# Designs tried in a protein design chat: VHH binders against Alpha-tocopherol transfer protein-like (Ttpal). Part 10

Target 1, 343 residues: Alpha-tocopherol transfer protein-like (Ttpal), of Mus musculus (Mouse) (q9d3d0)
Amino acid sequence: MSEESDSLRTSPSVASLSENELPLPPPDPPGYVCSLTEDLVTKAREELQEKPEWRLRDVQALRDMVRKEYPYLSTSLDDAFLLRFLRARKFDYDRALQLLVNYHGCRRSWPEVFSNLRPSALKDVLNSGFLTVLPHTDPRGCHVLCIRPDRWIPSNYPITENIRAVYLTLEKLIQSEETQVNGIVILADYKGVSLSKASHFGPFIAKKVIGILQDGFPIRIKAVHIVNEPRIFKGIFAIIKPFLKEKIANRFFLHGSDLNSLHTNLPRNILPKEYGGTAGELDTASWNAVLLASEEDFVKEFCQPMPACDNLLGQPLLPEGLISDAQCDDSMRAMKSQLYSCY
Below, E stands for the ipSAE of ESMFold2; O stands for the ipSAE of OpenDDE; V2 stands for 0.75 times the mean of E and O plus 0.25 times the DockQ between their complexes.

## First folded at step 1 (VHH)

Design e14 (framework vhh_7nfr_2)
Fold by ESMFold2-Fast, scan of step 1:
Structure e14 (fold): chain B 343 residues (1-343), chain A 124 residues (1-124)
Amino acid sequence: as target 1 above (343 residues)
Amino acid sequence: QVQLQESGGGLVQPGGSLRLSCAASGFTFSNYAMSWVRQAPGEGREWVSSISGSGGSTYYADSVKGRFTIARDNVKNTLYLLMDSLKSDDTAVYYCAKDRYYDSSGYYPEFDYWGQGTQVTVSS
């Protein structure tokens, strides 16, 4: 492959700056550069219908759709950000657009989960050993998110703090292009979970969490492995199964105490001793350190006031005579409904 | 009736090569991803490799990547596993397995039918 040298970008002339122009505009965001290996580029083509030669055209098409259909939606329009949604919906523009709208709607509809979302605010839940990401990926390159509900003590903090920690982890994982292509696997260990503890995960909370994972977040879940579940869990699963998409419902595997069943899909060399593996002891401290090192990024994303343009009352009033009053009112009402619709 | 029949196993010395075959019948072979799964004595099943229905996508366990090659012949309804640089740890019964879902990529397979298995033994 021959590369052509382009002209060097020149700095603006100091002599051209006026007093009103003295504050420099923020630097341009870095242009998208693909970090995928050749194997992952091939996988993305075959599994996601991603063609490298059309990638930026597809991103531009989604950007244009956002600008046309949701002009007042406060969202990043960066290539890398929009590409997450295209990859999560196999480059179906309409489905990717709806996912983006739902992503922002979920953030506004559940402030208990999404407000002040940063690692330092979750030290207690992280230090409880409730969740970790295993150090090794599975053979398909999926990170394994390990969750232990029994580590949560309801009297110490509400269940929404556990959900915050899960969401924080998903936000960190999806920043990786490899994860956008490969997806993730969830390993949930229900050892020691009583009916009383399980009752805190009521139908309303379950519906919201399932809705976020299916329709509100650009993550591809390839399997959910459940170990050490009580026998009654099969009955609980039967109740929630109708709310799951068919693909996701078919990716739920109930292993009980049968670790050989688990090892059919997750090899022993990536699992800790607690799950019959050879990858050492279960380590939550390493993932907690990764999250804490990302503190500044989370503060910038989740701990700033929402921009005025994200408040429907802050939207500019369109000049009279360009669009009818009835059309403006209908468009604004529809937009408000869409911005707050997560499910 | 779906049938999967493996062949090509045997005894081979470390560093040697084997080619496994799986003859498939009773379904439209080209519409389903196919996989190889192995089980060593006293161990659980370990996924080895998968191939999409078209053959366009292949996936490998880290333990075999660069040493094994999965292939298929949709005209002959046959799945293959070409095994190079065999190690003692590769000793296992190798099973041919059909993905449950129509037109899956084979990336994270769920199996509905299995062959009877073929024994591979790597020893001097």
Scores: ipSAE 0.000, ipTM 0.159, lowest interface PAE 20.1, mean pLDDT 79

## First folded at step 2 (VHH; framework vhh_7nfr_2)

Design b01a (from b01 with S56R; at its last look DockQ between E and O 0.01; V2 from the best seeds 0.00; counts 0 for: pae O 11.9 > 2, placed apart)
Fold by ESMFold2, look of step 2:
Structure b01a (fold): chain B 343 residues (1-343), chain A 121 residues (1-121)
Amino acid sequence: as target 1 above (343 residues)
Amino acid sequence: QVQLQESGGGLVQPGGSLRLSCAASGFTFSSYEMSWVRQAPGEGREWVSSISSSGRTIYYADSVKGRFTIARDNVKNTLYLLMDSLKSDDTAVYYCARGYDEESYYGMDVWGQGTQVTVSS
């Protein structure tokens, strides 16, 4: 696929800012500090159009666009946060802005999934073993998110809890700069999945989940490897394929029971015994512990009460008019129009 | 027609060296990640090495790091694998493979016919 960004970007004059700094009390700790290795800097330049000498200029450009075009959008404007969106869209400013707007709009529009999104709220899913992240990255440095729908028993919890656990995991993974550059790989094991169970992931939910992953979440999904899929899976995939962009649809690889096919993409030394690997037995406890150790961060970031303006997007209006109608209505109209492609 | 043609395989003694080549035609070679994959007799495929479209990002399997070198010539549309310090475990058919789409993502959609490498004492 082509990049539509042809805009010229120039380096800001950083020296003039440094020269104009007056003597002050000791400065606050530095903000964003890049943790990429030399190899990752090279990869980011080649794959994402990320130039270290212009990185902060590009972040500032996105910040300015948010302030100008969406002044009422409640979002972090921190360097590290905005950089995720630039990386996910190969430093195309317009597409990064659209992704940021969609990210927040999708979260506001699906409270069943995104409300109270924290590890302790999802212990049933985590304990079921429905998902994990493998302990080793693949040779390209991608984390492998392993999903096992057979572990889900519909009478224990609704399918939306599985969706919540996926997004919780993705939020944790995108904190890593290595992951922002390298992306992730998904390994989905469909062993034992019944037609009855598969029907819970119908076209409506599939469209919402796929729309968010494609257009509302700042992560790069490099491949989706399907194993042990039932004979009918190609038919099921054909039903969901219209919701996938062509580029993403071509990243689905169906291996069936042929583990040799899987191993040409995911080497045996990073795979557990369950998938013909040599990395020991599948371990779901370690990833669960990583998520649970991050409980406070998730509560701070995702479980705070919404600002009053944002709250109107999903809540009844108050009689006393605590929020300006004109400003909130403008934010709702802008957010709604930007979310149309998300669903 | 998109085509990959390997050459340079053969018989070599342990500790020896060998140079594999893969000639590409029918597509824009410089736009794709390229890989070497091998298959030993009676075993599954084993990924060996990959190289980005520009040649600046390179990956190796642990089993070959420090002994094998992948390279590409985007002018001649040719992929190389320079194999040094060969050992019996390196005996296999070696395949040249193209990454699935133009952005060098996972998966391999075009394969060569393979070239035999035999390391025997």
Scores: ipSAE 0.240, ipTM 0.677, lowest interface PAE 5.5, mean pLDDT 81
Fold by OpenDDE, look of step 2:
Structure b01a (fold): chain B 343 residues (1-343), chain A 121 residues (1-121)
Amino acid sequence: as target 1 above (343 residues)
Amino acid sequence: QVQLQESGGGLVQPGGSLRLSCAASGFTFSSYEMSWVRQAPGEGREWVSSISSSGRTIYYADSVKGRFTIARDNVKNTLYLLMDSLKSDDTAVYYCARGYDEESYYGMDVWGQGTQVTVSS
């Protein structure tokens, strides 16, 4: 009668898997805080149809539209970012959304300009003195972007590097809410621009640049002042003019060598000595330093790998018909021939 | 596939009227601004009109202002151009395009094949 000792196998106590505290969702990004002065708020109301009481509602509306209509668009949805587009389109939601779409479309369509877009990659352009932002705003509060095409040396770097530098400058400027409201002024000095340099400004590049500025970037260009334009500039302008909206075309001011004409629009106290001003010498180093100090911001924005899903939006916003290399050569040959016939 | 298809072109006498249609497919039509662009024989492309995604904002070229009317039906995914008081100078191939760009056309990323409009006595 063998007593089968029922060894009660004590079932191992299921160790209560500690509920891994799901990492708390990152704190809600700090709410938007308007940095505009009362005067600028008033200006924004009058010129941009911005209503402070509705500002966040309007931003939310645009955000909802983006989420609904473009759920795969890799874009910031931050209040401050979306406000750039609303302000640029006077709080027209549809136009703001289209501008946002174009903004990202431009970046995808021109990898030579937008790949690895950071200040440290553009040191040669910055050091050339090709562009700067003047230290003082105009009487309307607009920053003055000064461009000197003669400072570009084609053998050193391609023209796309100049475009890259301009774009980075615009991106930096538009970070300011003040710039979003006031806009900018461009001062282009064409002194010493050779035919050789001018030939790099073909209609294709001009069209892309103008397209970005008009419909692909959330900035208000209030005026474009051209100074020291040689005879060749007429040819350059003739190339550019067909791509300019009437609104922007009417904002071009050709001053030639007449600095008094310039001074009618831009006061001497904000202009450097080079342009008959009293604001000291033209300084490029200060703006270069500002851009370089913003390296991390640009790396975060422009150097991150685009998520693979953006391949679906990969239809070039540029009409495919402009990519046919063959017709551009003939038009460039024809334009070269016309440019030579005027000499 | 994203596609635009124009229709309604034809021969019309000066002072006549014509209605163009553009059928959109392969994308969310209601999310995009739409445009009409024309190209006369031997001429470059000319922007004609644009309409916002909601239809609330409309733009016209000065050459067609007061004569042409752009409209859209987002339910039917169709863009329209009503052309009244047609002139010989309105003779062109008319293109429907997705997006807006008045001069550079940079913002227009999809184009139809076009429809011929001929205004002749």
Scores: ipSAE 0.005, ipTM 0.288, lowest interface PAE 11.9, mean pLDDT 83
ESMFold2 (binder alone), look of step 2: mean pLDDT 86; pTM 0.877

Design b01b (from b01 with S104D; at its last look DockQ between E and O 0.67; V2 from the best seeds 0.00; counts 0 for: pae E 9.1 > 2)
Fold by ESMFold2, look of step 2:
Structure b01b (fold): chain B 343 residues (1-343), chain A 121 residues (1-121)
Amino acid sequence: as target 1 above (343 residues)
Amino acid sequence: QVQLQESGGGLVQPGGSLRLSCAASGFTFSSYEMSWVRQAPGEGREWVSSISSSGSTIYYADSVKGRFTIARDNVKNTLYLLMDSLKSDDTAVYYCARGYDEEDYYGMDVWGQGTQVTVSS
């Protein structure tokens, strides 16, 4: 507004009359209000190239790109939702758009994991204690997602339920703007993992999970800390490592039984006794309660039927089978190519 | 050949002050986050403080907040820890450590040899 003031000031005879001749701006729509502290605004500027003075312009640019390049994609276009994707890709519009398209494509292509994704559908996983989020953030403000494969008994539920619980937890965590800027840390306790249990995470499941986390989900994973890994873990890691991008692969930290090594990255005062910390016993009930209290929100967002004309499989300009056949990171390129070639 | 070398440790009385330095070589210092970590005799390692590559974002352990100041000089490729109001439980070997890359990941991959700080009555 201040950049346009010179044209109004140059009105020759009556400045108030010139202002009265201009149409009133429409009322501001309800919109995004940034909840980040000033320190986090600075961090977002430095690390994510997020410029607060241009943030909503950037969101509008992404919104316009979605409507132009993927007019039949069923997605939220809310400021807060789109901002997650911009932050996850450091405000690179093309990469944020690709991430958004992949996010929806991955959900459509893996209904075993993403259908009916709500906390009450996952009570077996929650009751097993397979995962939790620790109650304290690390010194950089990252939530610590704790994964405990030893708690999973394959005869009780299939591995896809564990994967569902992970993505449910990630969806809850990325609602926080602080998490969008700070990212998360994963602590994976591989105590007691047998070769039989590990074989359920084979190459095709590894490819899907890793591909979604890297190229189909708007979250920043700052580190993955592995503790208590058995000797067979080298084989587990060898299966997943080819699917990891190089920068992410270099951020897996294998501590073995050396909790002192862990503590240089995750201070003892935020860790439970089980990991040599002073924050009390490991508590899985509190996070389970947070998830279950959010049941209504998850039902609204992820458990509504989608009309066929609003999803990618119903798009007349896209081959429906291409999305279901391709990897998430390849699905966006295939969709873009199909959109342009059909005209 | 990436190297970190700490200096400035010594013996002080409670309430005293020290300045630790960490000279960095073999990498672009200004592109990395840096940290101080300490290890008391017979104890595990304890994270102390971290500073972003630009110096704009700083974190402290609760045990040292308000008493310690981390700083960096990207022209001299040097990390500092200014330690005031020292207590006997600050006695430890202090290490500097390099993070991987500020932008994407939190972790430490290069460590110095450490410098001894002793706070004794």
Scores: ipSAE 0.011, ipTM 0.523, lowest interface PAE 8.7, mean pLDDT 80
Fold by ESMFold2-Fast, scan of step 5:
Structure b01b (fold): chain B 343 residues (1-343), chain A 121 residues (1-121)
Amino acid sequence: as target 1 above (343 residues)
Amino acid sequence: QVQLQESGGGLVQPGGSLRLSCAASGFTFSSYEMSWVRQAPGEGREWVSSISSSGSTIYYADSVKGRFTIARDNVKNTLYLLMDSLKSDDTAVYYCARGYDEEDYYGMDVWGQGTQVTVSS
């Protein structure tokens, strides 16, 4: 009986698993129903160290860590929400916890991007044709987020509105379990982008965007394909490269006008005619309709008054019914964002 | 010296079969995703198939699914493409490529010289 002590595992270990060692998969965690196909379950096991028989344990471990180390953090503790962070960090509990903390810290640190984040607030960006998600996934199941900076007119609205539209799209995409496992690909088309337009994406903006995507958002970005970039873009990339992790710098593929290079990773049958493909003309209206149909969900998540501000720094709790996002985002959140900095 | 060397290409009649091989040297083959990419005369590159480092995750382009089979031998450091029911549209130079999938990053950084496959009617 001496081995009756703690048999609880605190960390996932794929190296210790074999198919013959596993008896039966337990049921999915409470409040979570798995929508993955058998192939995606196998892929998640291989690529993410996700073991279906341990999902409940792994989600609960992350929940317990949040409660213990960040009891003041205002966050969802739902199984499906926490699972996004575990999948984004290959079921490494410590990395998943840090990603969750950074996710909330980044959102507090940049209210210009994250305040009032909803499709109806971004009609100008959406109607410009700045971004869309292509109707077909790549062969690895990755959705392709297509961005066209030349569609932005700086006099109409600031560059941060384009960034808002990107994050709104990422928030929508990450709701899909298939996307959590497969990740996404970004296709950025710089055709027609002037030096003047490009200059708006300076090192400060680049550092913030890259920091959030690397360390503050639970989405796996498998590749960033850049086409039709002007010659000066190599200089712009040299400015942003120091803010990228070394491995992530290799994630950026500069194709220029060489669509043959692009087709090596994105087959022609999923690409629109504009990118040498056979999937019809580039369509932004369909994705805009998907986002607008999700308006109420975004209003509930990003546009509702907070029930109470966190009392992390000994600040008084604000009375219920008088608290708005703006009031809660005042000095209390500014002070907290300094402690929860995402980079 | 990291190298990939393709072989097994040639002239074949429609409906025929070919087996392409790619010999890898100078790196730990078993740690990398491997891919086949083709380029037809006057056309762009087209991705054909990929196989994970362990061999358990496999991807195919829609144009070849059900006709081609990708396989690897990590002991022999060799990648294979078994091509059945060949069509004239399969005529291309076939390249072996080394992939990498670190954290959330995917790309191809090492390429072979290519092997010509010609399907003539």
Scores: ipSAE 0.012, ipTM 0.508, lowest interface PAE 8.0, mean pLDDT 80
Fold by OpenDDE, look of step 2:
Formats: sequence, C-alpha cells, structure tokens
Structure b01b (fold): chain B 343 residues (1-343), chain A 121 residues (1-121)
Amino acid sequence: as target 1 above (343 residues)
Amino acid sequence: QVQLQESGGGLVQPGGSLRLSCAASGFTFSSYEMSWVRQAPGEGREWVSSISSSGSTIYYADSVKGRFTIARDNVKNTLYLLMDSLKSDDTAVYYCARGYDEEDYYGMDVWGQGTQVTVSS
C-alpha cells in the first residue's frame, strides 16, 4: 500500500505587478502670481486689454490653441511664459499664437545666433561695451537699451555676436512683467561708426533682425532714438524702412548731434553724462553682471537640445517676406547702383 | 482741421499757481494721449507730462512731479495743466501736443502754438 505522497505543487504566487504609480504629474506649476502694481494693472487694462479677472482664462485659451494647432511645438506652456505673448499682442489670441510660433521659428531659422546662446559665450561682446541697459527707466517705466555700434570691432567677433547680445538682453528684460506692460526704448549711438562697420549690417541681416523684433519676439518697442548718426544713415534708413511696418517706422527718432532733441523724449536725469544726462557715467559692467548672473536660466532655456522637430512644419514659419532669397538679389543690385550714384 | 490751442499762460511770482488749458478740435480727442511740453529760453523742448486717452494713466517729469497736475475733460475736448509752487526754472513756452493714435507711440504729431509762462519776482 504505497502511499503516493501527492506533492501539492504550490502554484507560484503571481507577484502582483505593483501598478507602476505613474509618476504623479509634476505638481501644477505654482499658480501665476501677478507682480504688477495697481497702476500697471490699470495701464495693462487700458493699453493691452488685459483684464485681471480673465487673465488666466485667456492664458488657458492660448494654451489650448497651441495644443490643438501646434501639438508638436516644443514650447513652454507656463502661464507666465504665454502671458508674454498675450501682452505683446494685446490679448489677441490669434496674433499671440502667431507670435509664439514665429518666436520659435526664428530661433530655428538662425542657428548662428541662437545656438549656445548664453551670457558666458558672449563675454567679448559684453566687455566691449557694445550694449547696456541704463540704470533708470524713463518716466513711462521703460527700460532704455543703449547700443554703441562703434564699440564693435569686426576683427574680434562677427556681427552676429552683437545680435546675440541684444537678444539675450531682450530675453532678460522680458522676464519682468513690468517690462511686458511698459515696453522698452532703444537708444542707438552711431558716434564714430565707419562706413565699413555699417556695411556689415547689410540688408539681409537687417531684415532678419527687423523680422525678429516685429514679429518674432514678445516685446513692445516704444521708441528707437538714434544719436550721432552719420549723413549716410539716412540712406541706410531709407533702405531699411521698406522692411519696417509703418507702426515701427514711426517710432524712429533721428536726433543727429542735437542732444536737446533727445532730451525732449528722454529726460536728463535718466541719461548718462555721455548723452548730456546727470545719471553719472555710462555703466556697462552692471548689466553685464546681471546677464552673467542669469547664466543658468539661459542655459536651461536656450542650450537644451531642441528636439528634432521632424519636418512637420512643412510651411516655412518665417513670414513669406523672409524666405524669398530670390528677390534679395535684385534689390541688392539696385542698392549697389544707388550707392554708386550718390558718389 | 486738427488744431490745438493753448491758453492760461502769464506772469506769476515764485510760489504762485497757474492753470493752462488746451482746446482740441478737428479730431476725436478722447482717442489720443495728450502731453504738455515746455521750452525755456535758449533751451530745447522738455517733456512735462502726459495723460492717456482715458485719463487713467498719467506721467510726469521729475522736475514737475508733486507740483504739476495734468487733467483732461474729454467732453469738452480740453487738456489742463495745473501748475503749483512755480519756480523761476518753470519759465517757458508751454505747448500742448497730441500723441499718436497708436497706443504704442511716444511721439507727438500735433502741436499747439504754445502759451508763455513767466515766473519772476
């Protein structure tokens, strides 16, 4: 009577696959907190059609449009980021969306300017004194971006480095909600600028820069003051003017050597001694320090490998006017002929 | 025709007060930023104050802040400048100016003939 010991094969306990806790969606980014003063809120309401009670709704609307129409656009969807575009386009959703698309399109289309865009990479430009932001705002609250093309030495670095420095400066300025509402003023000093230097700013580069400033960057340029412009500058401006929207063209003020004309628009107390002001010496070091201190922010924003957005942006996001390489040849031929006729 | 006409200038003693007026005609006054600009003898034009189309946003030069008050009456198409605690340095021709209709411009496209303000003991 052989007791067949029925070896109860203990079925292996199916290890309950721990439900991979889907990483909790990152905590909702800390809700947008407006830093604007009551006066600036009022100004934003009047000038930008910004309604505090609808602000987040409007941001959400733009966010939804981005997700729907441009699902592959690698962009921040943060409230503060999208709000820059809404403010820049007076809360017109379609225009804000287009500006956002162009903002990223411009970055992709000009690798020489936008690759490795960080303050530490631009030390030579910053140290040259080519640009600074004045320590005081104008009476309207606008920061004054001061540009001195004479400080650029073509043998040291290409003109694209100047553009990079300007772009970084604008990016830094637009981080402030106050700047988003107030906008900026540009002061360009052409003292000592030779024709040879000016020639590096050809129509092609000018068109690209103008394109970025008009339709590719979320900033309000309220005025462009030009001082010490050479006689030839009028000719250069005439060449650039067709690329300017009428709105922007009317914001250019040519002062020549007449600082009193400048002082009608920018009071002496915010201007450095170099421009007949009382705000001390022109300081470039302070702004350079601000930019360099922001290195990590810029590296995070600009130095991350852009995901290879596959060719799904089949239509050149650049306005048709930027793509037509073909018509630039005829205009350059016509410009060469006009430049020779003035000599 | 678009016109601006200043009035209310005159001779005043230091510490005195004046009220300038600017009558606007020929355009929709309520749609434009308005400004006061002054020109002292032998000096350039100096911006004094601006007021938005609605009157909700106001700007002053530091030289006049706390002493001057800009106001507007859109029903009367009139811009005002109340000037208190006047100083000798406030002696100038005061001009009324219209801002551009586009909210983003700091420029002025229409000017009055100006009114003389003289501050003297």
Scores: ipSAE 0.441, ipTM 0.780, lowest interface PAE 1.4, mean pLDDT 85
ESMFold2 (binder alone), look of step 2: mean pLDDT 85; pTM 0.865
ESMFold2, look of step 4: ipSAE 0.011; ipTM 0.486
ESMFold2 (binder alone), look of step 4: mean pLDDT 85; pTM 0.864
OpenDDE, look of step 4: ipSAE 0.390; ipTM 0.759

## First folded at step 4 (VHH; framework vhh_7nfr_2)

Design f1 (from b01b with S50D; at its last look DockQ between E and O 0.50; V2 from the best seeds 0.00; counts 0 for: pae E 12.1 > 2)
Fold by ESMFold2, look of step 4:
Structure f1 (fold): chain B 343 residues (1-343), chain A 121 residues (1-121)
Amino acid sequence: as target 1 above (343 residues)
Amino acid sequence: QVQLQESGGGLVQPGGSLRLSCAASGFTFSSYEMSWVRQAPGEGREWVSDISSSGSTIYYADSVKGRFTIARDNVKNTLYLLMDSLKSDDTAVYYCARGYDEEDYYGMDVWGQGTQVTVSS
């Protein structure tokens, strides 16, 4: 399938033209060095169709598709960055490209969540203990993202801050190649969720959050475990259910207050005492420290001004006041139309 | 018609060894990840070990690492758990379970009836 796709969309690369036909070429991207263990390379081949001997060819194919089909899209073209999207879509080039386009479109369409997305901007959420990542992975090597809506007090900060903290955490997790291959599991503790809290998560926000998670972010979510859900949970779930694809809905496991059901998939030896486990007390401070230590990386990646019109590899091909404006407008209209799945 | 049947449990002295078997029928055994899970009286279920469909990837709980060995025979459709250096804390009913990882979906959907392991002097 990669050979067939590459054959259908083969074109001269920008690198082959850069010294003779373009202004000064952009710097070569940093070389990719795989950090996967032997076991994870095997898992990636079996589950994701990742062939180490063809990995760079597959990344180049995706890069070429971005340059050809979305020349005005502002995106990194680094090997490591593009590889996330290939892995999230099992090396299906068309699906990986669509995911990349949606990823950027979702961020542009929701500035209330994605502007100034950095750990230091979210200290109130981090201090509340609304979310953490458990220190132990599950049996398949998945990190467990623990979400606790009971810790949120709406008068302290709006719900969008919780959503920002979730996406900040996902961005940190997906930097790990192990996570790109293994995926993550979500543990959501709904104990004590009130009607007043539930009213903040209406259909508009549900559509955006669910749409981004299933179609606009390059992470594999293997399961969502719900515990301690209150009587109003049917109302909460009814709001989000219309936006879930059927296969995604099958990843939701409702355990109620019966932790024996939870322990079938999340063993007690990786869970804190609060969820019937033997791994000690729930610790939110360690993950907060990991995020805060990454402050400068987040500022560099996500807090920079957007260029007026997308340029290939950071170099303008044409003056902005002429053909570039016309091409940018046409590309933006097409990209806007294709981003409908994020809304 | 999918079935898992454990055997090999019994009474063992501390420091002893025991081998559990799980016979699988009614499905293509070699296509599925398999797990061992145990449950002590009055306690929740505790995951013990997991083995991939090919046997190439194996995980153990910290409480059994270095003492237990999981293995599978895809020709005989049998899962094994070799338990060495047994402790009283290992006393439990041991269950064999079929896992799956189809697309992005993971879980355990078929369970055996369990076999009792008792470690006492």
Scores: ipSAE 0.000, ipTM 0.304, lowest interface PAE 12.1, mean pLDDT 78
Fold by OpenDDE, look of step 4:
Structure f1 (fold): chain B 343 residues (1-343), chain A 121 residues (1-121)
Amino acid sequence: as target 1 above (343 residues)
Amino acid sequence: QVQLQESGGGLVQPGGSLRLSCAASGFTFSSYEMSWVRQAPGEGREWVSDISSSGSTIYYADSVKGRFTIARDNVKNTLYLLMDSLKSDDTAVYYCARGYDEEDYYGMDVWGQGTQVTVSS
């Protein structure tokens, strides 16, 4: 009677596939926290129609409009980002949406300015002293962007680099909610600007820059103060004026060599000695350091490969008809002839 | 005709007080920001204070902050500057000025003739 030892084949334990914990969706970006003072909240309510109780609702409304009307627009939908556009258009949803669309349209339409836009790429411009932001705000809380075209040397870099530096500065300034509410003031010093340098500011470039500032960037320009403008500036301004909306044209203040006129609008205590102020020497190094310290933020925003959204924004924001190369040459020839007849 | 007329200037001792008035005519006063600007002898014009059309937003120069108070009466079309703790350095011609009526920019387009303030012992 041979005892057949039934060898119980132990079935291999099915290794429980560890449920791949789907990585928890990244924590919802920290909810928008307003950094405005009570006074600025009041100012925003009065000037921008911003209601704190409706702020997030208004942002959501704009977000929904973007998703519905422009689903392929590669844009941030972050509360703080969208709020810049709402504030810039006094919480008019349609105007804010249009500004947002234009903002991205401008960036796409001018690759020479917007490609690889970062502080480290603009060191030559920054070191030239072409632009700075003054260390003090004006009494209304506006940062003063100081521009010195005479510091630009055309042989060192093209005029587009100056535009890049201005845009980079504006992008940095608009990150502040305070700046979104208060706006900025521009101080342009045309001391020593030659006709040769002025000629680089052709109508085409002027139109593009003005277009961006008027309809393509979420910032409030409260005033443009021009000092030491040569007689030639009247000609330049005459060229630029047709491209300016009346509202913006009225924001230009020409002071000439009269610093007292400037001091009625910008107090001496916020101005450098170069402009008759008491705020010390004009400093460009501090602002350059601020920009350079923000390198990573700009790389994230401007140096990421834009998804090839090829097809939809095909409508040139600038009507094609004005870009005919032929009419710009004739108008420049006619202007050159008029400029020569005045000498 | 658009016009601004300052009054209330005079001679005052250091530490004294004055009240300036500016009467506005020929425009809708309640629609405009208003400003005070001063000019000391031999000096340039110095901004002193601004007040919004509603009176809700006010700004002061650091030199006068805590001593001067800007106010407006939109019913009377009058701008005021209350000046307390006056100093010799406050000696100037004080001008009333109309600001722009748009919220997106600031400037002054109409000026009064000014009123003399002299602070002397």
Scores: ipSAE 0.022, ipTM 0.380, lowest interface PAE 5.5, mean pLDDT 84
ESMFold2 (binder alone), look of step 4: mean pLDDT 85; pTM 0.856

